# VH-VL binders against AP-4 complex accessory subunit RUSC1 (RUSC1), part 5

Target 1, 145 residues: AP-4 complex accessory subunit RUSC1 (RUSC1), of Homo sapiens (Human) (q9bvn2r522to666)
Amino acid sequence: DVGHLVLTTLCPALHALVADGLKPFRKDLITGQRRSSPWSVVEASVKPGSSTRSLGTLYSQVSRLAPLSSSRSRFHAFILGLLNTKQLELWFSSLQEDAGLLSLLYLPTGFFSLARGGCPSLSTELLLLLQPLSVLTFHLDLLFE

## First folded at step 23 (VH-VL)

Design j1 (from s4 with heavy chain T30K)
Fold by ESMFold2, fold request of step 24:
Structure j1 (fold): chain C 145 residues (1-145), chain A 120 residues (1-120), chain B 112 residues (1-112)
Amino acid sequence: as target 1 above (145 residues)
Amino acid sequence: QVQLVQSGAEVKKPGSSVKVSCKASGYTFKDYWIEWVRQAPGQGLEWMGIINPRGGSTDYNQRFKGRVTITADESTSTAYMELSSLRSEDTAVYYCAREEYDSGWYFDLWGQGTLVTVSS
Amino acid sequence: DIVMTQTPLSLSVTPGQPASISCRSSQSLLYYEGYTYLHWYLQKPGQSPQLLIYEVSNRFSGVPDRFSGSGSGTDFTLKISRVEAEDVGVYYCMQGTYYPITFGQGTKLEIK
């Protein structure tokens, strides 16, 4: 089943990609430095003024799904939702356009930092790999774990 | 089995350095943060620092400013903590622990601990 | 740094009686979306610490039902409904959200 393949292969692969070069702590203007995680990257990517309406709506939807037991499950549900709404490519593109956020979250040698700056072909290759998924129609259950 | 196995006890002189190893087995090394915590005799737990094995990003407790270096070797599934310019106050048991990337920022598995004794 | 203060620092309990350990943080531990990353560990004599309770009130796998956690904001409590001999050791609370990660000073639980 397509849902099973997405959950067991695609979601873990993207989770690992977001974790690549991620700093353990990120700066917070008021409270000092706070812990990072792949889910906290999603949170930061959809902050007011940093996101499109549709990405922020999906984030809010996933954040309120009470049956999800962990931030890893929320990350996976977010990916499933991006597939359902054909926004996976948009989300990665928006992340890569925010140089300020990337420098706050990642080492210069992290995938997203390299893809934006020192090795821009990585961005092109990622988007080419994601493009076939963006043209398919998905009806995935966000509570699928 | 799923475990973190640390190197053996060490006796060091003031001013020297120590490097403690922490070998992971039974799980995917790169899927977890690695933390280092120490415990002086009769005292509580003190956080030293953390490494992301995916890319090697680290953060250290400022109390150790410049004396702690944490590294990871993916080919051997081993993390290392090096403490330099040792003082008698550094006598402690040193623990490594793991933390899943996206759980609740808690340590679900600890190494057995490594006693480092600093004496003249 | 967020200071984590435990009370009492030492506790002697008759087997079968309840025990309660308090942990207070110097600032609120409330995080995004209502989450609170306050955890409890037990270090039995001669052993490494082991996780008991994560995120205030969730028992880690293999932890007996007699352990429970509660609290919010700055005030948190670990309760043991009926203390057994194997519960002897030092209990630590930990906040995992803010730099630097900090532990309480520990509460030593002994059997009378």
Scores: ipSAE 0.728, ipTM 0.887, lowest interface PAE 1.0, mean pLDDT 88
Fold by OpenDDE, last read:
Structure j1 (fold): chain C 145 residues (1-145), chain A 120 residues (1-120), chain B 112 residues (1-112)
Amino acid sequence: as target 1 above (145 residues)
Amino acid sequence: QVQLVQSGAEVKKPGSSVKVSCKASGYTFKDYWIEWVRQAPGQGLEWMGIINPRGGSTDYNQRFKGRVTITADESTSTAYMELSSLRSEDTAVYYCAREEYDSGWYFDLWGQGTLVTVSS
Amino acid sequence: DIVMTQTPLSLSVTPGQPASISCRSSQSLLYYEGYTYLHWYLQKPGQSPQLLIYEVSNRFSGVPDRFSGSGSGTDFTLKISRVEAEDVGVYYCMQGTYYPITFGQGTKLEIK
């Protein structure tokens, strides 16, 4: 089953990338400091004015799915949604282009920080790996576990 | 067998440093964050800091004023907590704990604790 | 810092009787995602703390059903329907919503 394969291989790999160098706490204008997670990276990346409307819509959709009881499950569902809408490369590309967001969420030695700065080949390689997935047609259930 | 095993008790002089280890086993080390909490004799629990073993990002309780350093060695699945400029009030049992950052931010696994005694 | 206030600080209970511990936070613990990261731990004599209840009302694996948690916003309660000898120890509430993570003072439960 394609869904099972995606959840057991691709999703964990992408989750690990998003988690690499992620700060446990980040500065926040409202609370001073707030906790971070891969799901919070998704949230921050689709804020108004920083992302495409379609990505924001997907985030909102996943956020409203009651059966998703954990941050991890929501992150996975978001990845599935990106695959369904052929936007996986777009999201990762947009994330890597947001210097302000990266400096807020990640250590300078984190994957995305390095990819943007000292080691651009990391960014290129990631996007090249994700690009083929954008030409495939997925029909994945966001609640698939 | 999922567990966190900490290093043994320490006796230190004021002004010195102590480094406590916390070895994880039975689970994927990088999939959880490691928390450090201490407990002075007869007192409650005090949060010290946190580390994301995947990349080594940390945050500390500012009450320690930069005296705490938390590190992680992925190759040995071991987290470390170093406390410098020790003073008598640092005498406490120090705990490491496991936290899944994609769940409910609770500490579901604790080490057995390490007693650190600071005395002249 | 978020101040966590437990009441009472000590409790003596006859075996088989119920017990109730209150935990109040200095501000709401409701997080952005709609979850409340308030947890309860028990530290038995001579042991490390152990998780009892997570996210206000969920019993952790292996925790007897005589333990229950409730509350919202700033007011939370841990209840033991029928206290047993093995329930002796110090109970702590903890908030994981805000920096820094903070604990209540602890509530010592003894058998009468």
Scores: ipSAE 0.921, ipTM 0.956, lowest interface PAE 0.4, mean pLDDT 95
Fold by OpenDDE, last read:
Structure j1 (fold): chain C 145 residues (1-145), chain A 120 residues (1-120), chain B 112 residues (1-112)
Amino acid sequence: as target 1 above (145 residues)
Amino acid sequence: QVQLVQSGAEVKKPGSSVKVSCKASGYTFKDYWIEWVRQAPGQGLEWMGIINPRGGSTDYNQRFKGRVTITADESTSTAYMELSSLRSEDTAVYYCAREEYDSGWYFDLWGQGTLVTVSS
Amino acid sequence: DIVMTQTPLSLSVTPGQPASISCRSSQSLLYYEGYTYLHWYLQKPGQSPQLLIYEVSNRFSGVPDRFSGSGSGTDFTLKISRVEAEDVGVYYCMQGTYYPITFGQGTKLEIK
């Protein structure tokens, strides 16, 4: 079904994009340095003042889903949630617009860093690819595996 | 069939450099991070550094004071660790390991190890 | 750096008897996501380390159920309910919560 297709094709592709150029450790005010993962990118991207309330709500919802045993499964669930709420393009666009966050999390040669700086066409192409998904109606189970 | 295969043993003089390779097979190279860990004779394990093969992001143990360089070649699914300004205390078995960065950051796959001997 | 202290450093066990190894961290290993990234490895003689337990209490694939992990905060324990000859080697705890990643000194398990 559609859910299976999304989990086996779209989610891994988006996960790979989010992982591209991702620093294993990032500077942290409390611990000095924190470990990073694609899920931690989601967490950092929905902090107060950096994203819409709806994205924060979705993050909180996914974070509380006990059956999700890994950060990978949480990331996938978040993507499913974005599709359900037609916010997939919004999240990626918001991530790309946060220069401070990108500098903190990614190498300058990472996809999102390049998309924001030296190669804006990357950002445009990504958003164009995601845009059709925002006009579709999804009813995906966030716990679908 | 899923494995990490490292290059052979090395004998080096003090002040020289060594570069150890770690070839991955049986899985998608870019979907896991590669860690480097060494073990001096009769001693414990010491973390050296990490690389995200997807983009080449690295972090190192500051104890090595910039002597470590980790790289990855996606086309050959191979990670490399170069240690410069070698000293006798660098004599050790060097391991590469695969890290599951989306499921607890544990090292679930290890190379067979590469012995590097530093002696005059 | 986070100091990982294992106790004991060596252990001689009669086959069929239980074994217990302690690992103490210099500070709490509970991470922001609510997980504790404390893992256990076994290095058999002449071999590379291999993963036994991840995130305190989860047995890795293929690991016998006679191995178990427990603990929280700063105190962790690896238990072997019935030691077998194949369990000989050096056991290491590892913390993956903080930079840099650090290991315990290792605990050498021998058979009597």
Scores: ipSAE 0.918, ipTM 0.955, lowest interface PAE 0.4, mean pLDDT 95
Fold by ESMFold2, last read:
Structure j1 (fold): chain C 145 residues (1-145), chain A 120 residues (1-120), chain B 112 residues (1-112)
Amino acid sequence: as target 1 above (145 residues)
Amino acid sequence: QVQLVQSGAEVKKPGSSVKVSCKASGYTFKDYWIEWVRQAPGQGLEWMGIINPRGGSTDYNQRFKGRVTITADESTSTAYMELSSLRSEDTAVYYCAREEYDSGWYFDLWGQGTLVTVSS
Amino acid sequence: DIVMTQTPLSLSVTPGQPASISCRSSQSLLYYEGYTYLHWYLQKPGQSPQLLIYEVSNRFSGVPDRFSGSGSGTDFTLKISRVEAEDVGVYYCMQGTYYPITFGQGTKLEIK
């Protein structure tokens, strides 16, 4: 019931939000430039830091789940994992704290770029919408489809 | 039905520009990247560029040296590719194609192609 | 640019016989966590390209099971177990991960 609502409404909405203003390619030191996608934003966002080590663990867990055959399913599983560990707000906050990463991934008119700078009320509105989820405890199956 | 329908064939002179349209129907336009690929007569496929319909960000094959411009109009579910400073080597069939976000970076649907002929 | 090299560039096959097409990339296509985004397209005569195989080995919807893909790293293969008349056309491999997106030069399949 609750898993179904999260998967059919929240996950697609967040996926679309992460896609907003996303550049098709980004710098890659090894190959020059490579494709962006909402899942690749997750990959970029989990670089090590003491406050984000649990995010990196979740990313590694999701990336190893063989039944998740698409990056869309991996993105959804990551969101479900964030709910299970009460890290949704943490993830969005950590993404927005890295201005260098945002400029690498997004146009200045993308949602996250605007939320950091020119229209900070967007960040406030997002966090207010996500905040009720912090009082709920979730035990969602990451393989939920 | 799900399709990409492109504008009709064009005959152009060297030095002019062409703008090809690609109208999507039967699916949610903003859920897919739009790609442009061309094929010269008897030749293979050459990637030209891509647009994110959510916000309009683009990337182009540097081979075209800024001669290509890709745009999208969500209200009409239509993408456009404009190629300027046309040369005879630009004679080709121009295709649009779509790619779903997080699908695996493949093109699952192609337009029918638009022949652009550049001749004096 | 990642160069995608197909061999052979053309082949003629008796109906009912197998066919095999090789695609080699100038760099490894191995992506993070072991994924590989190598795809195959078929362009039938007079038509636009259509997706055949995605991510090395997955058949796209409606593609007959006589088509199969395999490979890893830099070496990839498309196989047709029993060629039929409808399989005539030009086959292209594509890497979709790295700028610029690149295709193989194409393999023309004909019936003899």
Scores: ipSAE 0.671, ipTM 0.880, lowest interface PAE 1.4, mean pLDDT 88
Fold by ESMFold2, look of step 23:
Structure j1 (fold): chain C 145 residues (1-145), chain A 120 residues (1-120), chain B 112 residues (1-112)
Amino acid sequence: as target 1 above (145 residues)
Amino acid sequence: QVQLVQSGAEVKKPGSSVKVSCKASGYTFKDYWIEWVRQAPGQGLEWMGIINPRGGSTDYNQRFKGRVTITADESTSTAYMELSSLRSEDTAVYYCAREEYDSGWYFDLWGQGTLVTVSS
Amino acid sequence: DIVMTQTPLSLSVTPGQPASISCRSSQSLLYYEGYTYLHWYLQKPGQSPQLLIYEVSNRFSGVPDRFSGSGSGTDFTLKISRVEAEDVGVYYCMQGTYYPITFGQGTKLEIK
């Protein structure tokens, strides 16, 4: 089953990627010093600019799904939603283009920091690996666990 | 089985350093934050710091003023906490604990604790 | 630092009677979408702390249903509907959202 394969393979792999080099706390003069997690990266990523408006709608939808009992399940549901709406590549691209956010969230040696600057082939490789998913149509249940 | 096993008790002189190990087994080490908490005799819990084993990022309680260093070694599934310039008030039980990346930021598994005594 | 204040600091309870422990934070613990990352731990004599309640009101695996948590904002409560001898120890609340992570002072529960 495609949903099972996505949940047991793709979602954990992307979760681990987002965790790579992640700082334990996001230090922010305006909002204070708050804890980080892969889900909090999603939260931070969906607020910049018009290029992420549809991502913000998905975030809000997932955040209000009461049966999702953990932020890990919310992260997975967000990935499933990105697949359903063909926005997975868009989300990674938008996150990677935000240098200010990446410097707040990640060490310079983290995957996304390297992919933006010192080793841009990492971004190219990731997007190339994700590209076949853009031609597929998914109807995944966001409550899939 | 899922556990965190810490190194044994230590007796140290003031001004020296101690390095406590915390070995994980039964789960995927790099999927959890590792936290360090200490407890002086008869007293409460004090957070010392945290490490992300994926890439080694850390944050420390400022009350230790740079005396604490936390590291992790994925190849041995072991985290370490080193406390330098030891004082008598550093006598405490030192715990490691794990925290799932995307949980509610709670510690679901604790090591057995390591007593560090700083005297004479 | 967010100060977590527990009341009472010591509690002596007859077996079978209820107990209630208060935890107050020096600022609101409310997070995005209404989540609150306030947790309760029990440290039994001679043992490491163990998780009881996470995110205000969720019982951790294996925790008896006589334990319950409630509260919001700055005021939180752990209740034991019927204290048993195995419940002896020190109870700590913890906030996990803001740097630095902080615990309450602890509430020592004893059986009369």
Scores: ipSAE 0.666, ipTM 0.877, lowest interface PAE 1.3, mean pLDDT 88

